VH-VL binders against o27280. Designs and how they scored, part 355

Target 1, 266 residues: o27280
Amino acid sequence: MDSMNVPEVLEIKRIVEESESVKTFIFSWDFRREVRPGQFVMVWDFRDEKPMSVSLIDPVRSEIGISIRRVGEFTDRVHGLSEGDLLGIRGPYGRGFELMGRDILLVGGGIGMAPLAALADEATARGMRVDALVAARTADELLFLDRLEAAGVNISTCTDDGSCGFKGFAHERLLTLEENHDMAAVCGPEPMMFQVMRILDERDVPAQLSLERYMKCAVGICGQCCLDDTGFRVCAEGPVFWSQELSRVREFGRYRRDPAGRRVPW

## First folded at step 15 (VH-VL)

Design ia19 (framework fv_acasunlimab)
Fold by ESMFold2-Fast, scan of step 15:
Order: structure tokens, then sequence, then C-alpha cells
Structure ia19 (fold): chain C 266 residues (1-266), chain A 118 residues (1-118), chain B 108 residues (1-108)
């Protein structure tokens, strides 16, 4: 029993429509309880609770933002809410991104740009040069471009269908971009992150990757051994991992697990 | 075997110069940020300098900025620290250290003693 | 310019638990790493990322980090644990590695 494990009932101050399927919910926040990019909170609609990455951290306005994509019953209900409605928020939880160096490459796919948008704000405020590769299936699924541009980020885009920027996948676009970053941060679909990680490893760029599936483990049970398929006995302290940690995870980029624990190809 | 080997130290007069080297073996040196950490006799650990994998970014403790230069030669698996305008307070054992996740150090050299005295 | 504060000395009897603290402003938001150093030897990483342990290190070594204090805990202390212990963080605002002043653990 500590304050992080008790949900605070917070009023939705503002809702930003990021795309047809993504909304950012903005709440007033007391920054005596620190939040770092890459961390997540548990969002409670008074029926179910789900982990959501923090996408906006604004101490000047005393606000945090949580970006949510419509993917099922819980997110459908939350998307139906309006400004002034209430949600329970507890956290933050998990390891945040760690910055080092003078420049950083961000590689985000779809909703994976949400935690990276918060990181971009911190990196630019710190004085880092920020390059972002923003990837999506189509142009209307590219997220946070205006926010990244306003922050002074150098943006490259790619879409699977070629409707905006480079036609192809994130890793294919990355092969055409400069190789000289002090670090990188990656978030998106696991197969994309696996391919990007391989390229960054070959370029000797230390990278951090955020894995959504490890958020639940971070909120409580140190004995779960989320990476036991890899022969590790260590509890996964996600969702953010260094590429050195993930290179030993056999299922990374290959498989996921369904609710019954069965391996399912990506 | 995984090692960072630091060839001998030296005695230098105040105002003098000395270059330290650190030879890596047993791991892929070029993939890691590298640092120098020093320890004055009977005192604690003090970070001195860090270099990125490609060598384009270098960082220095305020006490050595402008006097020390960190560099690397990945073809030789070697890290260097060029020290100039040495002061008595630079007297210390100098360790090279390899970056680890979380921005820790997992591998350390054996240390080389640098004595700055008249 | 981040500062880490450690007690200069801690004494413990064999078989008891030693606790070494590392104080820092809002250090609970940092990743804290711990090093053991025996006389005449290089430091050895014993705890990283607040509470993770390198392979091959005894389970007796553990760590925690919250608020303004990180703690290295050594349970069932052995004579061989006698050493200086240093905490370390990375100050990303300056790209500086910061070490605590060190704590001498005496096992007697």
Amino acid sequence: as target 1 above (266 residues)
Amino acid sequence: EVQLLEPGGGLVQPGGSLRLSCEASGFTFKRYWMSWVRQAPGKGLEWVSTISTGGKSTFYADSVRGRFTISRDSSKNTLFLQMSSLRAEDTAVYYCAKWYIGRAFDIWGQGTLVTVSS
Amino acid sequence: SYVLTQPPSVSVAPGQTARITCGGNNIGSESVHWYQQKPGQAPVLVVYYDSERPSGLPERFSGSNSGNTATLTISRVEAGDEADYYCQVYDDSSDHYVFGGGTKLTVL
C-alpha cells in the first residue's frame, strides 16, 4: 500500500483527436509524483484497468497526456468519454527511457510514437538533436507529426503504402538515413522493432526499445519471469529495454503469446 | 578472456603531459561507449571522461575540461586519455571502464597510477 | 552537478544484514548502480538498475531505490564482503557519470 498503487480519480481536462483511431486524454498532474518518458500508467474506467504509455509530460502546464488507440471493448468505452468525465489513473510504472549523448534517433510505428513523443520533448528540452523516423501503414495513421515539428525535431516518414514519405517499412527507410547517432529509442510493432534493432546494432548505436506486452509485469510481480522462454530467470523490468537485453530474447520479433500462453506468430 | 588492460603509469612534473592507453580484448570494443574513471590515493571514484562508439561525442568532468582529451582507435581496440597541464590533484589511479545497460560499468581495467609531483 | 551522499562507514557482524544508503535529490527517478572495491583492486559491479544482479553474483546482494534514497542490502554478510561500496548514477542533463563518496563496510 503506497500512493502509486491507489488510483486517483482524475477529470479529463482535454481530449486531442490524433487520428480516426487515436485520442490523447490530458489530465492535470501533481509533479511531486514524477513521470518519465517511457513509463506507463494504469487507466481505470471503473470496470476494467489497462496499461497505457504516457505520451505528454508537461510540468509547465502541470499536465500529463495518455494516448489510446481503439482496439477493443475497454478502449471503445474510453473513446466514448468527453471532457469533464472521470478516469482512474495509477502509477507511473516501469523503467523510462534513459538519455545519453548529443543526438538521438527515434523510430516509431503507429501508436508507438506516443511514448516517443514524450521522449522527444525531453530530449529537445535537454538540448539534444532529435531525428525521428515516423512509420505507419498509411498517411492518416502517422501520429504526432505537428507536435514533433513544433518541438524542433527533424522528421522522416514512411508508410507501407507510400501515401506519405518513403514507400516501405521503417527498417528499409532507416537503411537510407545517416548512421551517426549517440543513441536511439524505438517503439512500435515487435517485428519492426526487431529489424530496426538489428540495423542499429550493426551501426554500433545503443538503443532502447519499448515493448507493450511487458507493461503488466512491471506493475507488480517480480517472480513472473516474463522472458522465461529465453532461459532467463530474471523478471522483465519493462517496458523499456536496451537492445543488449533483447538480443538474447528468442521470441522477440518472432512470436507473441495469447491469453492461454501459446506462441502466436506476428 | 574479457579484459581491459592498462599499460603502466608514470611520474610527471606539474604542467607536464602523459597519454594513457587501455587495450580491450574478449568483446567487440567498437560497439560500446567507453569511459575513464580515476581514484586519488585514499579517496573515492571520480568520473573523468566518456567517448561515444563512433568517437564524435566526448564528455569531460569540469575538473579536467580543456586539459584532457579522450579518443579511441577501434581498429586497435584501444581507448586513450591524453592528459596535459597536469596538476598535483590529478594524481590518481586511472581506470578505463566499459558501458553497460542502465549506463553502468560492467568491465574495468586494472588501473594505472599517475603521479604528478615535483 | 548531481550529488550522491553515502555514509563513510558501516560495520556489521558476520551473518547479519548490512544496509548501505545512497542519498540524492529524487534519486528514485534515476537508475542506481553499485560497485564493490577491495583494496588494490578495480571496482566490480554488484547491482545495476536499482535491483538487478549481474550473473554469478550471490543472491545476498540486493538493492532498492525510492524517493531520495537508494539502498544496497547485503544479507548474511561474509568476511569476504568487506570492501568499499560506491553508488553511481548518470546525470543525463550534463552527460556526467556521478559516484557517491563511498562507504567502507567492515565485517567484524
Scores: ipSAE 0.824, ipTM 0.912, lowest interface PAE 0.8, mean pLDDT 88

Design ia2 (framework fv_acasunlimab)
Fold by ESMFold2-Fast, scan of step 15:
Structure ia2 (fold): chain C 266 residues (1-266), chain A 118 residues (1-118), chain B 108 residues (1-108)
Amino acid sequence: as target 1 above (266 residues)
Amino acid sequence: EVQLLEPGGGLVQPGGSLRLSCEASGFTFSRYWMSWVRQAPGKGLEWVSTISTGGKSTFYADSVRGRFTISRDSSKNTLFLQMSSLRAEDTAVYYCAKWYIGRAFDIWGQGTLVTVSS
Amino acid sequence: SYVLTQPPSVSVAPGQTARITCGGNNIGRESVHWYQQKPGQAPVLVVYYDSERPSGLPERFSGSNSGNTATLTISRVEAGDEADYYCQVYDDSSDHYVFGGGTKLTVL
């Protein structure tokens, strides 16, 4: 089949501790296989396989990085690994972010900053001005601030509980920020992304949003990746969508589905 | 229903000026980047210029930079192309085109012919 | 700076499959869009984002994009498909739209 559909066993070259619950695993990568910010890979620990967004793309060093939050059995096992240990990597998959214009606003929540950190690197390398709104529930979940600052990104922060910076939600903080950007990219919890999208639409800012929850499916055709009204499969067509695409989807930002496929409010 | 209407073009002498306009209807004009694309007689499509939604960012093909100016009036749903120092090589049908996902063009005007000759 | 290369012409019989290529350095990294243009008419978007089709367009139109070549495929070609076809990408390093030179499809 396609070479990118066969897992390659790679050695963990370096591990960066981003927080108590997030680590970035860095691997040597052959860039004859193109990879772009917003794409994901399937990570295989020789027992289970899970989709993970690429958070570092460095062709100069020939490295990619994958940031993983510890949330369950698979991620707990992976967090137990050390430099020199092996993981299977398959991919990349999905549509990446597309850049346009002279300046970009990034709005990220929690682990959603991972694909946006890779995008920030690409945007700054292309000479774009980058403004980032980094949001989290608590100070402990604010990610990549040092990396973004090192890249020359203009950073604003907020936490739901007020433990660091502005107290409030991303969309509330966004209302206090400059409104004139050529484009935006958004990644985080769907309720946050929905509210942010509404504000960007009102400001006439074209935006791309990454729907990470749907990456739990295998690449290609699967029922779990279908969007309610349109029938789009996120694994094949996403995870990155333009706001114009998402405005037609009743499910986006309003409800999710439980393991039985029933609609459940956020 | 969704339309981009370009009022007639014109004949202009070399070194002259002409302003094109493109009137949008059936969609929210202010939300989209807009572009001008031209086609010389018997030739292919050539991108000319693009403007961001807010109008602060403009981009031009190397062949027209410094001579053409793109602008928009979102309150009137109208896109403009001010052409100056026109040359015979600028003779073409000019299309306005609306941005679409992936950075494509989904809606095109009918085209307006600009002829530059003495 | 970025250049897209198309064959100047492709000829097919009705009912056959036409394939129109668009060559570019690492074009598989880009989103490729395709336009159909009939004489005296404005271009019409027929494939966008490499392989997606606008509503109302025949399912006979499809696309692919990998490596250095993108391809527009028209299956079960009809006389009405005779037109010029253009590929297009956006070069984000310069904020320039780039079109291929166009391919004339002739249906015998």
Scores: ipSAE 0.824, ipTM 0.913, lowest interface PAE 0.7, mean pLDDT 88

Design ia20 (framework fv_acasunlimab)
Fold by ESMFold2-Fast, scan of step 15:
Structure ia20 (fold): chain C 266 residues (1-266), chain A 118 residues (1-118), chain B 108 residues (1-108)
Amino acid sequence: as target 1 above (266 residues)
Amino acid sequence: EVQLLEPGGGLVQPGGSLRLSCEASGFTFSRYWMSWVRQAPGKGLEWVSTISTGGKSTFYADSVRGRFTISRDSSKNTLFLQMSSLRAEDTAVYYCAKWYIGRAFDIWGQGTLVTVSS
Amino acid sequence: SYVLTQPPSVSVAPGQTARITCGGNNIGSEYVHWYQQKPGQAPVLVVYYDSERPSGLPERFSGSNSGNTATLTISRVEAGDEADYYCQVYDDSSDHYVFGGGTKLTVL
């Protein structure tokens, strides 16, 4: 049996409260089972199993962190846990981010900053210049600003309501930022990622985008995470895709499907 | 159709210079990192140089650093390799190659022979 | 500098399975790509991301990658598969593309 297919019961070593709605759960990890930024694990509370992106990868301390936003019954139960409690962890799964070049732009919205925080750590350790655009609806929903600052990341913020940084959406803020990056990585709400991708394509910046939303909708069956037009399975071929792959997916950023299969605009 | 065309190689004396060009068609050239890969007669593939989309970042194999310069003109869909201080060991077929996901190469030029000899 | 090691040659009979290895320190943590090159022609990508196939390639081409060894597997080998095969990774610590030395596949 492949060890990645069997959940390991791990003790919650530390919990970091990132915001009122987001916590990072930290576990000891055996790095013989390698983990890359952009990969996810299946988190099992002994009742339900959900995919979660890895937000901290620390081989020196032998730890990984998983950041979870409170959005429903499963995440509410997990948020109720304390240090010393147990969770099942299976994985990692999926393609991670690939780094290339001397500088990288990170564009994260809300909880989408979680996998990008892990990537920022790797990029800075590699000697890349890292610029991060951190976007949220309000100042209280901006995540990992202290961690990014401690890592030497150049941070720009924007909030829909103007409570911190630029008042407006991520793509509007991006238009005011410099255009010369060797690559970019993007994670957040799909409409945000679509608008950001269009700007990066116009600037000829190759970008990787993480489709975390599709994974959060999967209830144990990875085959359910298929992209329209391409047949990509997010759990198997994603969650991280190059913009060149996503530009061929008609529904990306434009619409979703309701239970009847009808197209519904974002 | 998708294509990379490498017009003209040449015979050059040791210590001489030569500029290679590679013309792209059938895809949006400006959106991709581009590379040069060479192959000496009867030998294997050796990566030479890579350039980012905007031309800001360039990378070179240790054997050519300081002697070769990669550049691009996206308005003309053309990749260049300026070679100087050429040595007999630089004799090879030179291929231009387009970046692909995973950091592979999906499209290659037909190759152009550069011979460095007296 | 990162180094990829390939056997210089592999011989197989028609209809048999050819396995071409690519050795590298912790190569299982890299994405490995494979190219086929026939005499006088440019290389052709046959496997990327360790095990993915480009559109139009035969299903008999496959790949794997774990630990210190990546492998290109060609099942039901045909005379037309006779070529040189190269593995390739991207060394992200140096921003260098690295090729293996190449393996000549001979179909007896």
Scores: ipSAE 0.812, ipTM 0.907, lowest interface PAE 0.8, mean pLDDT 88

Design ia21 (framework fv_acasunlimab)
Fold by ESMFold2-Fast, scan of step 15:
Structure ia21 (fold): chain C 266 residues (1-266), chain A 118 residues (1-118), chain B 108 residues (1-108)
Amino acid sequence: as target 1 above (266 residues)
Amino acid sequence: EVQLLEPGGGLVQPGGSLRLSCEASGFTFSRYWMSWVRQAPGKGLEWVSTISTGGKSTFYADSVRGRFTISRDSSKNTLFLQMSSLRAEDTAVYYCAKWYIGRAFDIWGQGTLVTVSS
Amino acid sequence: SYVLTQPPSVSVAPGQTARITCGGNNIGSEHVHWYQQKPGQAPVLVVYYDSERPSGLPERFSGSNSGNTATLTISRVEAGDEADYYCQVYDDSSDHYVFGGGTKLTVL
């Protein structure tokens, strides 16, 4: 649609400090443009445009939230904004998560909890039991714990340094859990997602995984990523993929690309 | 070869019971949600029931809830539909169908005719 | 419960383009799948995820989905395309698969 592809200038209604490096920016939204968890929007600060996952979807209040981690020049500028300031938003774009069953496991690493927080809200609203494994390098990088608790989510935490919950990686914590779920959703660093996917596949749990690097492909910014070694059109389906789709993507979890497009190991 | 084979079916009187089976081959049966879809003579497709991979969760159309029971046996690669308190309106060809990405069905059984009549 | 509406029949001449619609409230936010069923046979998946085709299906089959209408398009129709066509979505609020009533495509 033309209207979806043109940025709408929106006022920042509220800013929530999620951590020292992450903020959620809340905007009024016209829900005639439906937004689903796992979809993203393009955020324009009138200088640069970047894809950001939608982390809050609230049709009752007519609001969406976008969670942004401070990692570079664009995000530093956006973090410097205040309530009342303006940003351009266009979208939503990409395939969102699909729910099925009575219970779901969420496995999130760092900012990857942002799209999963929106999914948790939808899953609980639909009467699903939600278990979340929230992973980060340190305790202060664990995100959305209070929001997940308020939504009635059963939370397990995991930090690399042991500063909160299980000491170790997400997949190591998952191996200590013998729970079976109707489905799972995973978002975080690609190596983490690959390890988690393998465990869920062995447990016969259908899983969906969100790949940040495919968000730009979904809006046509990088056409080269649309064809992998198997001939599969990854960019048309992103950023959320079923594990069945990713099992055939040769580079998933094995290597990344440098700025020149060369393959480098993780 | 990827297939779903449906032995069973037949004629049964109103109020009677019948169990359908669907035998999977050529794929790892235990990894997929499975469903039953039926089609009354000259009518359209109607979803009947679905079962999760571990058999933990089962779902039923309103028209069959409390009368039909879906189950699976991964050691036999077999899906079952136990039908009880059968009614004339349950007369249909019953298909088993395998889950596909997007929550579609990619593989279907050949269909088994169930006739409920005196 | 969620309801999908299809026209009961569509007639086209060989070589023409057939368009079969599937109406649903805000169906553009759902993923729509399409099945072809020939007399005495099981349904065959011809389009999934609104517009994707399974391997081996002719390029003449395509799909779209926006607003309140999804559409299955069959270009350069052949006699062998004569069949009943069903759209399908998954209603995750009830964990129900929902089928349209079906459209009979007649190639005259």
Scores: ipSAE 0.791, ipTM 0.895, lowest interface PAE 0.8, mean pLDDT 88

Design ia22 (framework fv_acasunlimab)
Fold by ESMFold2-Fast, scan of step 15:
Structure ia22 (fold): chain C 266 residues (1-266), chain A 118 residues (1-118), chain B 108 residues (1-108)
Amino acid sequence: as target 1 above (266 residues)
Amino acid sequence: EVQLLEPGGGLVQPGGSLRLSCEASGFTFSRYWMSWVRQAPGKGLEWVSTISTGGKSTFYADSVRGRFTISRDSSKNTLFLQMSSLRAEDTAVYYCAKWYIGRAFDIWGQGTLVTVSS
Amino acid sequence: SYVLTQPPSVSVAPGQTARITCGGNNIGSETVHWYQQKPGQAPVLVVYYDSERPSGLPERFSGSNSGNTATLTISRVEAGDEADYYCQVYDDSSDHYVFGGGTKLTVL
């Protein structure tokens, strides 16, 4: 038995406005429960519980941060909270990112930069050179640029509309960047991750990818816990997977499932 | 068939040199980090050296740093370990090993015995 | 400086369950892999990513990892399971692979 299966009620210590639609909620944390970049927690507002990636891990200040995008009723309620208000937190859960080598490429899209920001902090603390490709639809949706710059990260940006940096998609920008990294970590919309993974595979760069839809597998809630492999099911704990695991999953980057279980193109 | 073949090995005098090779077949060698792991007679496994896919990053156990050089030739699907200034304590069976997810080793060579003795 | 500690020997009767431990500071936050080595042979990966099994390996092999101890469990032990077993992690602070000292499993 461990306390991570019971929500701990924590006070919101600080709120950082990341964009018009994203806030980071910061809590005091007891690091006897270790947290690694790529792991998530279950956030409970005393009505509903949702998985959220950890975006800040600060053992020196004894703090964690959770970045939340406003997308529905739960997140609207949480965004309405103030410093001093309470939330239930349980976890951490799931596989975290694993580091190896002297340099790492981070490729993040939208809110997918949240777990990658925590990874950037760990990688720089371990003496790795960090290059980040930060992608979004528009300039105002680019996240964590100031934090990454403060950490010493080499930043490239791209926006679909060209409002900041390269005009185009993340994989198009990646094709114009230097090819020499010991590893990569990728998080963002699944079609983006699929295209980026293909380029990294061709460049012989081992990559890890974070898939939010597999977070429920780590807490034992089944629905999307299986990787389909040409008629076979492979159930694996997420949300972080190596590209070698995902390259054989036919649906990755091509289809999603609707509530009825039907395949829907991205 | 997926395999790693190690044709090297032999007897070397202390202070001497020897180059080990490991030829990969049945998988795309260039996509994987590769390592050397050794085992002294009757002893446990000891990691020796690792090389990244592009060959620019190399890592060594403290006991061999400055004396051993790991390298690769992806066009020939071959991993090398150049050993110099050999010592009696370097006597071991040397295995090449392929990276696997989680930073494990899934494929190992058959091992090649290196004996350092006068 | 990361060190993995294994008992040097474990004995078990046929048909029973063998448990081989691998101790390390906060090893539950690391990813642990297990290898089987029979005399005169190369090591064989038997458990990876703490608890996953390679294709073709018997279901009798399983693993767990939490706190300061990772465990390899071999159920319904057979004489053919006699071997040395090694745990392994990757120390990313030094980019070093670290092996435990090995455990000799004897099937009585």
Scores: ipSAE 0.807, ipTM 0.904, lowest interface PAE 0.8, mean pLDDT 88

Design ia23 (framework fv_acasunlimab)
Fold by ESMFold2-Fast, scan of step 15:
Structure ia23 (fold): chain C 266 residues (1-266), chain A 118 residues (1-118), chain B 108 residues (1-108)
Amino acid sequence: as target 1 above (266 residues)
Amino acid sequence: EVQLLEPGGGLVQPGGSLRLSCEASGFTFSRYWMSWVRQAPGKGLEWVSTISTGGKSTFYADSVRGRFTISRDSSKNTLFLQMSSLRAEDTAVYYCAKWYIGRAFDIWGQGTLVTVSS
Amino acid sequence: SYVLTQPPSVSVAPGQTARITCGGNNIGSENVHWYQQKPGQAPVLVVYYDSERPSGLPERFSGSNSGNTATLTISRVEAGDEADYYCQVYDDSSDHYVFGGGTKLTVL
């Protein structure tokens, strides 16, 4: 158990440029320490440590991949690294996605496609039919389309600006799709996930949603993470939750938390 | 009140048929996968069958596949198990059970005894 | 097919701690759920997601899951805890629910 909390210094084996702002860093991994889609690792650049979702799980090649979007000082430094450079990795942490049934709908927005790409690989290997709705602001920000297509996934796209596929938001595109699925998995901006969850609930499709903001809580860093007004603590249970858990949480899709734990509108 | 109510079981001769029903109340039945779990006298729990929310996907234990059919009518909040070609080893208390997060069962029916005997 | 192994019986004195194991190949990668069944009654979910408790259940019930063994722990055992206990996982490769054989807890 202690081995999961000690960073391993790993060499960057390969870097895949997914877009202008997203790179996937690939490392050799010892699968005696199992990793599941939806889990995350703590990435340490020997100065700061940040949680990152696992986007590739390949036990045949003994590799994991971690997809990182450039959003600040830490991620800028990591994006400046090259193959052969070193990073500290510890984990995995958090609750992974659960699969059930014969078909699954994936709904991903932006970097939220990263954990869903790993899930698509597992679902495909399990023999499930996989439909993916991939959403982004522009065509250049749609992630993992080639990887999903190579895996045999049925892909629908939408962009806010209409540069690829449906012009509009993920939930608007979902309303035009009349597919019935045994389950769904959703990851992306919280407002998008809230709208998608409501549609899936109305269609009686059980869904799991990944909440990025609770990844640090899963490793015990933040003691103030609560989702409902009664003080229900989801810090150790995230980042993946069933829609049944989130449907009773007033802040989901409406509020976030500041450093003091106060509710702040999106 | 959240409940799963099984109205009754029965005595059936080997090779016969029987349909079990389970009526749900106190929750939105259509939103949940539903299952049947049985327990032979003095024995442990054995999963029998599961049905998806839309009813298009059904799953069966190897011991009952081809003989039992699970179905649901969400407009009536009712789960069914059609049992055919019954054998003595199908004698058990049958429970309907509601899906819960983690793929657990949070709500169980009271159980209905099915006896297969000549 | 996936198989869960439980000891047939466990005995414990009142006020002591009972530990009921559930063995399975790489069960630590599965979500394990536990049910209590008293004579003549339907099973009751007592632990889900390895270690979480349903609302209203005493804190005396807890769980853990790692490697090849999951464990249900009942602290400060009371006579009313005497029952059969079953572990359960979902085998997503076959879409089958799998139950352990059950453990009879006797409070002496």
Scores: ipSAE 0.806, ipTM 0.904, lowest interface PAE 0.8, mean pLDDT 88

Design ia24 (framework fv_acasunlimab)
Fold by ESMFold2-Fast, scan of step 15:
Structure ia24 (fold): chain C 266 residues (1-266), chain A 118 residues (1-118), chain B 108 residues (1-108)
Amino acid sequence: as target 1 above (266 residues)
Amino acid sequence: EVQLLEPGGGLVQPGGSLRLSCEASGFTFSRYWMSWVRQAPGKGLEWVSTISTGGKSTFYADSVRGRFTISRDSSKNTLFLQMSSLRAEDTAVYYCAKWYIGRAFDIWGQGTLVTVSS
Amino acid sequence: SYVLTQPPSVSVAPGQTARITCGGNNIGSEDVHWYQQKPGQAPVLVVYYDSERPSGLPERFSGSNSGNTATLTISRVEAGDEADYYCQVYDDSSDHYVFGGGTKLTVL
C-alpha cells in the first residue's frame, strides 16, 4: 500500500492568468513532500489524469504552482475552474534539474518556460548568475518575463514572427550569444531543443533538457527498452535528461514514435 | 579503452610543491567536468577539487583552498592539480574522476600516491 | 556542511543479502550514488541516481533512498563482493561532492 501514489484532493488557492492560453494554478503544499524544479505532478480532474510540470515552488508561502496551456479537452475543463474548486494532485514524480557551477543558461520555448521559471528561482536563490533565452512564436506567447526580471534574471527574447526581440528561432538567437556557461537547461518543443542542444554540445556546455513525452516513462507507463534507429536501448527515467544521453538517441528532435513503434514526423 | 592515467606523484617534503596530471583517452575530455578525490592511508574517500568544462569555474574543499589549484588543458586531454604548501595530512592516494549523470563519477584514474614526509 | 553517515562494517554469509545504509538529513531529496572499492584498486560506480545500475553491473546490486536513509542492497552475496562501499551526494549549495565514511563488507 503506497499511499504516496494516491491523489490528494487540493483546493485551488489562486489562479494567475499568464497569457490567453496559459494559467498557473496555485495550491497550498506540505513541503514534507519535497518538490524540485523539473519534476511533475499528475493532475486529476475526477475524469482524466495528465502530467503537468511544477512551475512555482514557494516554501515561504507553502505553495506550489502548476502552469497549464489550453490544448485539448482535459486542459479546457481545467481552465474552466475557479479559485476554491478542487483538483486531485499526485506526486511529485520524475528527475528534477541538477544545478552545478556559478552560471546557468535557460532556453525556453512557450510553455517550456514553466519548469524553467521554477529552476530560475532556485538558481538565483543559490547565488548563480542566470541568463534566460525566452522564445515563442509571437510576443503574446512569451511567458514569465516579469517573474524572471523580478528574480534578477538576464533576459533575451526571440519570436518567430519578430513581434518581440530577435526575429527568428531560439537556436538562431543562441548563435548570436557567445558567452559560455557552466551549464544550461532547455525546455520547449523537441525540434527547438534538438537544435539548441547541438549548439551547446559544440560549445562544450553541459545541458539538461526536459522532455514532456518522457513524463509517462517516469511513472512506469513507458517500457524500459525503446526501439530506435540504433536498435533497442534502455529508456532512462525522465523528464529531465542530460544532453550526453540524448545525443545518442537518433530520433530526438527528428521524429517521434506512435504506440506501434512507427516513426511519425514532428 | 575509456581511461584516466595518472603518471604523477611521489615523495615531497613538508612545505613543498608537486603537480599531478591525469591524461584522458577514449572519450571527449573537453565535454566533462573533472574532479580530484583523495584517500589517506586506511581512510575514506575525500573530495578535493572540481573544474568546469571551460575551466572558468573551480571549486575546492576547505582543507586545500588557497594551497591547491586545479586546471585543465583540453588540447592535451589532461587534468592537473598543482599542490603547494604541502602538509603531512595531504599524504594520500589521489584519483582523478570524470563527471557522470546525477553528479556521480563513472571513470576513475588508477590513483597516484603522494607522500609528504621529511 | 552536509554529512553522510555509514556504519563502519557489515558482515554477511555467502548467498545472503547485505544492506549498507547511508544516513543524511533529508537525504531522500538527494541523488545518492554508491561506489565499491577493493584493496589496491580505484572505486567503481555500482549504483547511481539512488537505484540505477551502470551497464555491465550485476542485477544483485540495487538501491533505495527515502527520508533520512539511503540503502545499498547486495543480494546473493559472493566472496568477490568483499570490499569497502561508499555513498556519495552532491551539495549544490556549495558545489561540493560529499562522501560517506565508508562501510567494510566482510563475507564470512
Scores: ipSAE 0.771, ipTM 0.881, lowest interface PAE 1.0, mean pLDDT 87

